# VHH binders against Branched-chain-amino-acid aminotransferase 1, mitochondrial (BCAT1), part 25

Target 1, 366 residues: Branched-chain-amino-acid aminotransferase 1, mitochondrial (BCAT1), of Arabidopsis thaliana (Mouse-ear cress) (q93y32)
Amino acid sequence: KIWGFRMHGTKAAASVVEEHVSGAEREDEEYADVDWDNLGFSLVRTDFMFATKSCRDGNFEQGYLSRYGNIELNPAAGILNYGQGLIEGMKAYRGEDGRVLLFRPELNAMRMKIGAERMCMHSPSVHQFIEGVKQTVLANRRWVPPPGKGSLYLRPLLFGSGASLGVAAASEYTFLVFGSPVQNYFKEGTAALNLYVEEVIPRAYLGGTGGVKAISNYGPVLEVMRRAKSRGFSDVLYLDADTGKNIEEVSAANIFLVKGNTIVTPATSGTILGGITRKSIIEIALDLGYKVEERSVPVEELKEAEEVFCTGTAAGVASVGSITFKNTRTEYKVGDGIVTQQLRSILVGIQTGSIQDTKDWVLQIA
Below, E stands for the ipSAE of ESMFold2; O stands for the ipSAE of OpenDDE; V2 stands for 0.75 times the mean of E and O plus 0.25 times the DockQ between their complexes.

## First folded at step 10 (VHH; framework vhh_enristomig)

Design z02 (from y05 with F104M; at its last look DockQ between E and O 0.94; V2 from the best seeds 0.84)
Fold by ESMFold2, look of step 10:
Structure z02 (fold): chain B 366 residues (1-366), chain A 117 residues (1-117)
Amino acid sequence: as target 1 above (366 residues)
Amino acid sequence: EVQLLESGGGEVQPGGSLRLSCAASGFTFSYYDISWYRQAPGKQREWVSTIYSGGSTNYAESVKGRFTISRDNAKNTLYLQMSSLRAEDTAVYYCAAGYDSWQMDHWGQGTLVTVKP
């Protein structure tokens, strides 16, 4: 229970302290003691996490909520030895009417399943994924920011936790969900981003895992990101490893160009993550009458764009103010009354319930 | 087992109309982007149209205004209403389903559309 409880002491290969936490504790309607006006994207520890694990046959147990806390891993765990791990990212929103909403959670579940197949991992079913997320949000309801003050960012994790030596997939997998209230993904807040085009180090390569949300994709990005940020850039825009001539995406976001009534985004051809915000923005743009092109995009087209924006669950729809390629800084339209802001406002309106959802994208959970 | 089964192909006069269907099973149809592709003999397969999981539609320039894609999620069926048909529309038409409109995971076996001279 909450009073006098500490989370430790299990002996499993990947240990999560397995304890039933009653759903009744989710009825606390007070907001957490957080300065909601000054949220960023730093980890804020919440009350509960959800955990489950697979059996040898690959089925996942029903799982339980536990107090947020450390987990224990066998030294031979697949995640530690062979990088068998996937993440997801999604948000819970509080609407002005008090509803608590998820946005297209089935797509996060499908993306994890697709990634698990690529990584030779067992994955929870779509139903189990969504139930784990719902339980996490409800148990952490006081951490879902007030309307207009951000969202509860949710981090589903799937990793090989079973002990294994030799060239083999893990024998057991752990699915875990935790959350943190967030507002601004980039340090610039809502200000326009400044991107640097990286020509030497690709994010992904043909035959790799760049098209799935594998944990192992993110470690190699860190040096490039650090260097760009130290020089005052917000993030890096990567080129394809195959030719070095086409834009792909930023470190954790997809990219779009606006060229008159045409909106262009690089096709997700196996080296670009199929972002859920990306998918949603494409549909919103089509419904508004824009021409949308998903294709290979030569880096030279950056000079032809009137606007550039990034999309991701964490970043939302983020305006790009400039891109530096070689010795040239190209600037783009920003601010109100532009296509980027139109698309952002519609997406946020749907996610928060202030705009009617005609696409069955929003799942109400409270 | 995932199945995509096209039907409704056949012969039609120039300027005519034809409606293709694609019956889907073995997966959650409403979660997928579904597309039509076509391949004329001796040519590469080309994208025709996509209906996204949220219901929005997109078309290749060569068919825009003449073809209408739709889906019925309750019946797990994709449709392509083809109007103002031309000789160059002669091809085998395939339906395909994927998480993303450019990475199709599942393909049908095709249905032949022949526009008569």
Scores: ipSAE 0.704, ipTM 0.887, lowest interface PAE 1.5, mean pLDDT 87
Fold by OpenDDE, look of step 10:
Structure z02 (fold): chain B 366 residues (1-366), chain A 117 residues (1-117)
Amino acid sequence: as target 1 above (366 residues)
Amino acid sequence: EVQLLESGGGEVQPGGSLRLSCAASGFTFSYYDISWYRQAPGKQREWVSTIYSGGSTNYAESVKGRFTISRDNAKNTLYLQMSSLRAEDTAVYYCAAGYDSWQMDHWGQGTLVTVKP
C-alpha cells in the first residue's frame, strides 16, 4: 500500500498589490522631509521606481511604477553572471518657476541604445526610455530638490535579467529607473579636484567597452581609485592603454584643458565615454567663441593648461586644482571669473531654466 | 536602412564656390552630430567641419572662414557651403553622422570636388 503523499504545493500567490497610484492631481505636493541644505551624493530612498521587461521579440512591454525596493532576480541572470548591464545618469531639476526639467534625455536614451548594441542587448526605444524617466520623476516629484538645493539624480538601468548558464546574451532584459536627490557637486566653495595620473592600470583599451557605459567598466578601477583616495587625491586620470602617453578620462568624467582661448579635450576614440555634459560644454564653448579641439592629448600637455576641469552628470563641471603626474604636481587656476566657471554657469542655467534654452536641450516634464 | 547620400560635387575654379548636400535617412537625424570629412588623393581622410546636435559648429583651421556647415533637421539634410576654394580643397567629401562627433557611426559614399584652373 504505497501511500502517495500528495504534496499540496500551496501556490503562495504573491499578491502583487498593484497599487493603482491614481494620478490624483496632488496640487500642493509638499517637499519630502529631507535636509536639503546637507544633501550629499548618496543613495536616498525615494518613493517609486519604474521598470519594464523585454518580450521575446526584443520589444519592451508597458512599464510600471512600484514602490522603491528590492528587485527579484534569478541567480542565473545575465547581469549577475556575465556583467551584461548598462547604466545611465541624468538629473531632473526644479526651476525657480516650479517647472521640473530634464536635460537632453534623448541623448541618454541613444547612448543606452548604442551601449546595448555593443553589449548584444535589447534596449528600450527612445520614447520608452524617456517615458520611463518621466514617470519616475513625476512619481517622485516631492524628492526633486528646491531650486539651488540640488537635483534628482536618475539612474536608468538596462540589464540581462533572463536566466542562463553559459556565456551568451540574456533571453530577457529589464529596464529600470530609480532616483535619488543629490546636492550639486559644486556648491560655492567646493574644493577643486586633485587628480592623480595612473600610469599602470588603464581604464579602457581599444576594442573594449570604454566608450560604452557598461557596469563592467567600473569594478576594474575601484582599487585604483581607492589607492588614489588613500593618498589624498580626489580621483584618477587615466592614460591610454596602448602608449601610456595620452590622457583619456577620469573615472566617471571627461577632462578638458583651457589654454588661452582654446579648450582641448581628448577625442573619445572608443576608449572614452562620450559624455553628454562633455558634448554640451563643447557646444557652449563654441558658441562663446572659444576654439575647441577634440584630439589626442599628450599627458605632457597638462603643464601647458591654465585651467583644467572635468565634466560629468554627477560632477557637473568640476574645476581641477591640481594634477600629479609621477612626482610632479601641476596646479591650475581655480575660483571665480575663470573659463570653467563661465561654462558651468551657462550649463547649469540652461539645466535649471534660468537661462533660456535655445537648443532644445531641456524637456519640461511638469 | 541608414543612408547618407552626398551631392553637389564637381569642378570649380580657384576662388569659386560650391555647395554640398548630404541627404540622410534611416535614423533620427536631429539626435546626431554630423560632419564633413574629405580625402585628397594620396592623403588620409581629414575632418573638415561638424555641426552638433544642438546646432553649434566647429571647423578645421584650413577651412575656417571659407566653409559654412549647416543642417536642416526637417529635411534630414546636411550642407557645406564652400567659398574661396583652393586647389588644396580638391578631395572626395564625405558626410558622416555619429552620436559623438569623433565617432562616426554612418558614412556616405562621398562626392568629388575638384578645384582647378
Scores: ipSAE 0.917, ipTM 0.965, lowest interface PAE 0.4, mean pLDDT 92
ESMFold2 (binder alone), look of step 10: mean pLDDT 82; pTM 0.824

Design z03 (from y05 with S101N; at its last look DockQ between E and O 0.79; V2 from the best seeds 0.80)
Fold by OpenDDE, look of step 10:
Structure z03 (fold): chain B 366 residues (1-366), chain A 117 residues (1-117)
Amino acid sequence: as target 1 above (366 residues)
Amino acid sequence: EVQLLESGGGEVQPGGSLRLSCAASGFTFSYYDISWYRQAPGKQREWVSTIYSGGSTNYAESVKGRFTISRDNAKNTLYLQMSSLRAEDTAVYYCAAGYDNWQFDHWGQGTLVTVKP
């Protein structure tokens, strides 16, 4: 008579203390008490974060705001054990007219959805995603930097929060959004990037997750980045895993070459993340009359470029001053009046509302 | 179910014009970059043109100035206006849609364009 010990799985109800933040109209100072002139790119605690969970059917419930703080996770959560998680990156901008603006939030939502499909996850709808982001921004409005001082960086997360033992999709997913005020990565006068070409360790491989914004893409390259930084480089430029002959991307940015009137960037082939900034820069460049090529780019072609720049949500449009490959350093044009600056200025102008949005890229939140 | 259905192909004389259409269904059309590709007999598939989600357009050098890509998001339809057609334009033309250009999630079945005297 084998006594089946019924392990009563005590549902530890994560008592999310719904502190009903009663909408006391705190005369919320228009701006948080922050040194806006000395913002970096680091985590600053804001007031609120947004969260929602999936139901058993894969749909997400109505989300809620809570004070920024720690989250409770089961130690057997899919994200912790099996890396089933996605991130997004986006920014809210304050315009000179006082508007708070998001840039192409629907593309972030779609990218998360595509990533979720690849990672065998349920995802919020585009509407749910945008609503969560909107609520986060509105609740943290005082943390949106003044015009020209930066942006509110937003980090949407989607992760397996359901507990399970064994390699499988999680039974529950959490969608969470938090923000942090950040300085514009490239203040006028910030040093151009110095990149090192990594020849040994690839960032991604064909059939992998390089084309999705999975959390598991970043851990593997931290050592490579650390080594490059210890040598005085800003970041690493990766090569394709298959041949080692073509450039792909930087750790968290896409790369572009300027050759006269031609702008060249590696095609997204599943190993490169399709950046929203990348897409936007391509369109801006085309509208300006540049020839744009999305193709394989041999590493040797780096010597032919007049300018090189990187694109990403965090970095914006960042000039590259040099790239070192096989102990050979190639220097590129940096400074004012270059193509990189022109593209940056237009993008930032659209994002901040100083340039009229003719492409319906900007969503006004407030 | 996602569907892309090309139409408008046919026979045309050199110097003639055709307009291709691609009807899309089953996805949010306006969020996608959409492209035309073509494959001639015995050749590899080649990129022809892209219209990005923001409305900007790009063209292969071989068709630049002769072809015009456009989209109607309200109708979920992609178009390719072809003019000054040449024998070398003879191919099966395919519609492709993806979140990113060159990473296509969806392909049509194609429509045949034949340029001959």
Scores: ipSAE 0.909, ipTM 0.960, lowest interface PAE 0.4, mean pLDDT 91
Fold by ESMFold2, look of step 10:
Structure z03 (fold): chain B 366 residues (1-366), chain A 117 residues (1-117)
Amino acid sequence: as target 1 above (366 residues)
Amino acid sequence: EVQLLESGGGEVQPGGSLRLSCAASGFTFSYYDISWYRQAPGKQREWVSTIYSGGSTNYAESVKGRFTISRDNAKNTLYLQMSSLRAEDTAVYYCAAGYDNWQFDHWGQGTLVTVKP
């Protein structure tokens, strides 16, 4: 057994300080002691996390479960000094029939691999990523909310843990997965959002990392979100940095417009994160007979929309009630019996197993 | 290492049909959205059709109802069945694969389709 950092020989650049756990300790069928009716979107510590490290050749070790706990880092770790870090976001759902399900986990794995290439990092294989996520969910089964009470939010995390001085790619990488039960990403819950168009500060620029889920992308959105919220808005809608004329996305979600039988979303062109909910909604809409356009979307087109909605793993499919641009407030259809609700219902039904999965999107893990 | 190889182009009379193929290797084909694009002489490359990783299909208005995109994941092959061809369909046709991030954009070498005047 080894407690975290070793103090004799070679110093560890990072370590999990908790003892590795056996398979027998991961078998708990009961619900955790959580007030399921009052979940928000904040950290609730769970029982276990998954960890692995890269070997000298860049391949990752088998990995292991440990109890949820602190990690130990060398002060010179690449993540701390040069920002070599990526996150992912996923949910595990409990269906009415008792199944525990993941939704398109291979796409999260692929997105992390693509981001790792951009950030000069080694990454786990798709198989290793998914296996780590599966082990985390199974070990934390009692933390997966009851049907209708939310989901277990999973945070795969990859970072440069090897120590170095000077701007260079880390020599060692750590991959972790932990979870937290969540509900209601936006304060409004299922109520409609009110967005403010941000004209001055873009979220991303061509040649940056806006199309990759890098840790360094999130500081700037926090400032702009806080400012918008102080003005009474739910969040901001960003414009492209190049022209300032086209909408891109909300701080942590993609955006869609509904115009009759046509659904429009900004094309991903290196400055917009390729959301997995976005990809899924596009296919659902096409299968239902909607016309779907992925293209540049001038901000003035917001006046032509009947409905607007946002998509993200955390937010799901969230209706937008209004958007304010240049002191003009445009209102949109919300509520039941609209395109947004139809799409949301189908997506949630597939994710939770209440609607047949004809596309092999759902992975049953319990 | 990624290879995309188009074939099946040629000359055809107006109203005729052709079937294009794109053989893919060097990546996990089933995870990708795969598209056909075309470029007429002196013009910008334009999107023709996409088949998404989940199997849904989408078409440019100019080809809807005339072209059919399909994929065979077992053979790592993308197809475009073209019918009712018109002079404006004359172009070099390219297949492209991407996980909707510009860093992951792979293109074939193209196959020429000529619709005779």
Scores: ipSAE 0.704, ipTM 0.888, lowest interface PAE 1.5, mean pLDDT 87
ESMFold2 (binder alone), look of step 10: mean pLDDT 81; pTM 0.813

Design z04 (from y05 with S53T; at its last look DockQ between E and O 0.92; V2 from the best seeds 0.84)
Fold by OpenDDE, look of step 10:
Structure z04 (fold): chain B 366 residues (1-366), chain A 117 residues (1-117)
Amino acid sequence: as target 1 above (366 residues)
Amino acid sequence: EVQLLESGGGEVQPGGSLRLSCAASGFTFSYYDISWYRQAPGKQREWVSTIYTGGSTNYAESVKGRFTISRDNAKNTLYLQMSSLRAEDTAVYYCAAGYDSWQFDHWGQGTLVTVKP
């Protein structure tokens, strides 16, 4: 008589206290009590975060706002056990006219969708993604920095929240958005980046997830970054895993070379993340009349560049002052009047609404 | 189902013109960078032109000033206006769409362009 122990799965009802924050039109848009002049790139707790979960059919439910705080997660969640998670990065900007602006949010949504497909995940629709981001920004409007003081960095997350034991796709997914006021990742006016070329450890390999913004891409390179920083470098430039001869990208940024009237960047061959900032800079450069080449870039070509810069949501357009490869340091032009600055100025102008958006890149939220 | 269907290929004399079209279906066309590639007999496939989501255009040096890429998002259609055609332009022309200009998720079957005297 085998006594079948009925494990009563106590449904721990996560009492998500839905505080219906009635959108009271708080008329007097008071800024949050933040030292805006000394804002860094770190987590600052804001008021609200957005979340929604997938249904069994893979569709996402209506999302909700909650106070920023800890999330409840099953210890057997797919993200914790098997790294089934994606991130996005985007910024909300306050214009001089008081508008709150998002930059190309549809591309973030699409990138998440593409990443989700690669990672065998369900994803919110483009509309659901943008709506979640909008709600997050609106609920945290007082945390959007004044013009010229920074931006509200937004972190959309998609992760397997369903519990499972064994390597498999999660049964449930969570889409979550939170924000933090930030300055530029690389402080404006700060020293140009000094990069170290990593020759041993690749960031990505062919057939891997290098072209996807997966959470699992970052953990493996933390030690490489730590070592470089301990030596006084700003970050690491990675080489392709296959040959070790071609440059790929920086830890969280794409790289560009300026050679006269030609701008060169590594092609996204599945090992490099297709940055939205990267794409935007390519278009801006083309419109300005530069020749733009997306191709394989041998590491030796770094010696031929007059300027080097990196692009990313956090970094914006950041000048590279030097790159060290095999104990040889190459220095590049930095400062005012260079191509890098021109491109940066145009991009930031569009993002902040100071330059007319002719490409439908900017979405007004408020 | 995602589909890219090229059309407009044919025979033309040197110095002539052709207009290629690529009809797209099954995906949100406006969110993709779209490109033309070509493959000549016995040669590798080569990039010809890209039109980005913001409308900017890029061209291979071999076709610059002769070819014009354009898109109609309302019609989900990519175009390539070819002028001053040369014998070396003889190839199968392919339409490609991707989130990034070099990560093509979708390819057409191609359309043959033959430039003969």
Scores: ipSAE 0.914, ipTM 0.963, lowest interface PAE 0.4, mean pLDDT 91
Fold by ESMFold2, look of step 10:
Structure z04 (fold): chain B 366 residues (1-366), chain A 117 residues (1-117)
Amino acid sequence: as target 1 above (366 residues)
Amino acid sequence: EVQLLESGGGEVQPGGSLRLSCAASGFTFSYYDISWYRQAPGKQREWVSTIYTGGSTNYAESVKGRFTISRDNAKNTLYLQMSSLRAEDTAVYYCAAGYDSWQFDHWGQGTLVTVKP
């Protein structure tokens, strides 16, 4: 038995086809045997994954569910040699009423498609992306945590699987979706984050790939993040490469400042990832009557903020307790009864179905 | 091919009104935040207003209360209703669409608004 799809030498060549599993709802609504109260943010193997590959014309095959397992790659695959790959991150939620919900999945699909254009890759259509995600969630329904116990984190993954030794776009692409139940992205859990401002190494630069979710953006972050964590910080806050004077984002999350009734976030402008949580929080805040500014944000404004928070699909809306810049530690409001908690509660309520979705952001799949 | 086409510009007296339109084609309009920008002679292009995919709106302080942005997803059209026009509103107005509110890969050609002295 083969757990996955391969580029060459698979048992699925010619008339042989791997086991296909429908994503349709079935009798196995039981929860997996997981200690739901002690989830972190780490890989927990689930039952199934979705896979497909591009045809010669760049369109993707229908795709199929297979048992979760390893995949085989040619050593010369584009992803392995030239980093031609994209990731997405999204969650499936279980509501108190038993519904299984996705949050704005069309935006993840669109972001992958835009990133694929930047990386000279073929991408599944928005419809194919969403269908692959739906099938993955339904096939892994018992792995979607109970209400209030986390979410099923989904990793849509697109990469150049065709072999090449020259620097060129891959001849063949693979699209995969797998999931893992999660809760705490940061080791602090729900506690406030402590950030360190990195002044020397930028995350991104104009003309690079910082505005798309390319796999190659994340390897370079590791050493900077490791150094900050060894000093007791949760993560790093980056400055722009051009001037070194404006804040941009954290390693895997966008950042917001609260100043009275004004909420400020750095404009994306090609070097900052357009986060889906970021987009959603902006609209929630505007609808609540906050003034929202998307602009260049000088690092000095950190001293003037009352609250700071980060947004990302993995981290959700995470409070920042302090930021250290040039040996000066600035502390921020945290806890209950603050703007950050108001925004977090509304977003989570919409995602889990406990607050009415007036914007058609939620897709019910079960 | 993605296209954005502005229209509705013209000459008006101070205090007058205009309604700008931006017709979109070649993409799924409802999935994009759409914005108006303007550029006056000798000035940098400046943000005017954004309408988000969920219908929320945001405005530059200089136009708040005088301009109203709206969208009609069924007609793939963005609008800017401009009232109480002033000399400083004279500019070429552009619509722009992007993956998120500030990442604009697609721009229109612009429509000229002239507020007479």
Scores: ipSAE 0.710, ipTM 0.891, lowest interface PAE 1.5, mean pLDDT 87
ESMFold2 (binder alone), look of step 10: mean pLDDT 80; pTM 0.807

Design z05 (from y05 with K64E; at its last look DockQ between E and O 0.94; V2 from the best seeds 0.85)
Fold by OpenDDE, look of step 10:
Structure z05 (fold): chain B 366 residues (1-366), chain A 117 residues (1-117)
Amino acid sequence: as target 1 above (366 residues)
Amino acid sequence: EVQLLESGGGEVQPGGSLRLSCAASGFTFSYYDISWYRQAPGKQREWVSTIYSGGSTNYAESVEGRFTISRDNAKNTLYLQMSSLRAEDTAVYYCAAGYDSWQFDHWGQGTLVTVKP
């Protein structure tokens, strides 16, 4: 008589208190109690985050806002066990006229979709992505810094939240968006970046995920970054894995060289992340009448540059003061009146609404 | 299904003009950088021009001032107006679309342009 122990699985109903934040038009939205003059690039807890999950058919459900906090994950979730996750980075800006603006959010959505395809994931639609971001920004409006004080950095996440044992695509995916008020990744007014060329460890390889904003791209380079920082460098410039002769990108930024009237940047070629800032700077430069070359860039060509700068969502357009390669330090022009500053000023002007957007790059949220 | 279909190729005399078209379907055309490439017989494929998603344009030195790239997002169509054509412009011209200008996810079948007396 085999006594069948009926394990009554007590469904702990996680009471997701759907606090229906009724969209009361809080007219006098007071800024959050933040030292806006001393913002860094670090996590500041805001009020709300957005989340949605995929259905069995791969479509994402209607999302919801919740108070910013910890998320519940199955220990067997795909992201935790197999690194099936993507990130995005974007910023909300407050204009002088009080508008809250997003910069090219559709491109972030598309990049996530492309990444999801590469990573065998389901992704939200462009509309769902943008809606999630909008809701996040609106719910955290008081955390959007005053004009000139920074931006609300937004981190859309897409990850395998379904539980599985064995290397396979997750059965469920979560799309989550949170934000943090930030200043520039590289403190405005701070010294130009000093980069170290890493000759041993590549960031990416042909056929890999270098052209995808996968979470798994960052862990492998943390030690390289740590070493460079310990030596007084700001960050690392990586070389191509195949030949070790061509520059690729910085840890979280694309790189540009200014040579007279020519601006040169490495072609993405699947090993370099296609930055939205990169793309925008290319267009701005072309419109200004610069020649722009997207090609392979030998590391030796760094000696020929008058200016070097990096581009990224976090970094914006950051000047590079020096690059060290094989114990040789090359210095570049920094300061006011240089091409880098011109490009930065135009980009930031468009992003913040001080310069008219003629390219439909800016989405007004509020 | 994503499709790129080039048209407008043909024979033309040196100094002549030709307009190529590339009809796109199956993706959000306006979000993509789109480019023209060409491949001459016995040569490698070479970049000709790109029009970025924001509308800015870039040209190879060999075609600058002679070719004009444009797009109609409402029609999902890319154009290449070629003028002052030269024998060296003889090639199969391909349309390419990608999220990034140098990472092309989609290619057309090409259209032949022959510049001869």
Scores: ipSAE 0.910, ipTM 0.961, lowest interface PAE 0.4, mean pLDDT 91
Fold by ESMFold2, look of step 10:
Structure z05 (fold): chain B 366 residues (1-366), chain A 117 residues (1-117)
Amino acid sequence: as target 1 above (366 residues)
Amino acid sequence: EVQLLESGGGEVQPGGSLRLSCAASGFTFSYYDISWYRQAPGKQREWVSTIYSGGSTNYAESVEGRFTISRDNAKNTLYLQMSSLRAEDTAVYYCAAGYDSWQFDHWGQGTLVTVKP
C-alpha cells in the first residue's frame, strides 16, 4: 500500500521500497485471478517478496516481507560493477490434497552457500534461506497454481549491494526471494526438444563459474541461444571448453542419455551445474534398478542413445526428440512407455505428494 | 572446520573382510553425497562407491557385490563394509563429501588397506 523511499541518516546502498508487511495484510483468496491454462515462463507480478541484508561480519538480519516492488541500488554496488550475484531456482507445488510443498529446499540453500564461497560473498544460513522461502510462498499462497496447472517458481537472489569502486568483495549483501507462477519453460511445452550442438562457444571452463549459479553466467549464453532459436532449434547443447569433444549441458539444464538399462549423464567436475533435478533423477533411477554412470560423454556417443532428456527445476524432465551435430540429425524415442516418462512421472508424483516420499525430500509448508 | 577422518584400515588375508569408517564434522552431513575413493601406490585415484544424500547407492564394477556403502546420519559417519577382499583392493581409501557426486568439497586423509598376496 504505502510506496516510497525511507531515509534515516546515511542511506544504505540498497533498500526495499515497500513498507514492512505483517502476515495479517496478506491476500486470502484461494486463487489469484490468473489464466492458469496460458502460463508460460514469464514474470507474473505476485503480492509479496522477502528481503534481508548482511554487513561485513557475515550475519544476516532476520528479514521481513514487503509488497513486491523495486529495489534501489547505489551505482557502485558490487552486483552492478563486478557481477557479485547468485540466483537460485525452485518451485512450490500444490498437491491434489491441498498441501503446498517444497522439494529438497535445503539443496538450493546449500548450493547458494557454495556459490557464495566461490564469489567471495556472505550468504544466509540454510535455516534463514528456507525460512525466507517459506514466508514468500505462504504470503503468495493464492499465486500457487491449482494442481496440474503449474507451480510457483521461486527466485532466491543474493547480490553484493555494498558500494565499491575497486575490484573487491562488497561490504554488504542483500538476499531477496520473490515468486512467479509458471508452467512451460520451453516454448515447445510438452513437445520434445530439438537441440543444436554448439561447437565454437563453450558455456563454461575449468576455473570459471559454470559450476555455481552465478548471475554472470547467463548473459553470455543469450547470443548463442538466439542464433539457435532463429534456426528453429529449441536450445543448444554445449561441449567442454578444454577439448571440444565431450557434451556438458544445455543452457540451463542437465542432459541424460538412455542406453538400454544404463543411464548416462556428464559428470559435473566443476563446469556443469549440479542440478537438483539431476541429483534426484539419479537416485530414482538407481532405486528402480538402472545402472547410472556419471562420466565424460564423448559427443559421438549421442548416436548410441535410445532416449535423451534434460533436467532442471524450470524445465522439469524434458524429452529431447533430436540433436543436430555437424549437419547430422539424430532422433530419439519420445512419448509414453519410455524411461524418460517413467522417471518424470515418479519425480512429479513425489514433488506434488501423489507418490509416497520415502526419502524425506518434500517439505510441507501448508 | 570441516573434517573427514577415515579409520578401520589394516592388513587382511585374501578373502577376508574389513570395515572402514569415516567420521564427519563441521557440516550438515545428511545434505551431502559421500563417496569412497582408493589409490594404490603409483596409480590414479579410483572411485569405489557413492551413497547419495537420499540414501541410494552406486558402486564401481570392480567392487559391486563385495562392498557395501552405508551411512549413519545420526552419528555423522560413513561406512564401507568390504568382503571377499583381493590383492588388487590394496590401496589407501579416502572418503569425500560434496554437494554433488563429482564436485567434492572435502576429502579425508585416508586409511591404508593391505591385502596380503
Scores: ipSAE 0.736, ipTM 0.902, lowest interface PAE 1.3, mean pLDDT 88
ESMFold2 (binder alone), look of step 10: mean pLDDT 80; pTM 0.806

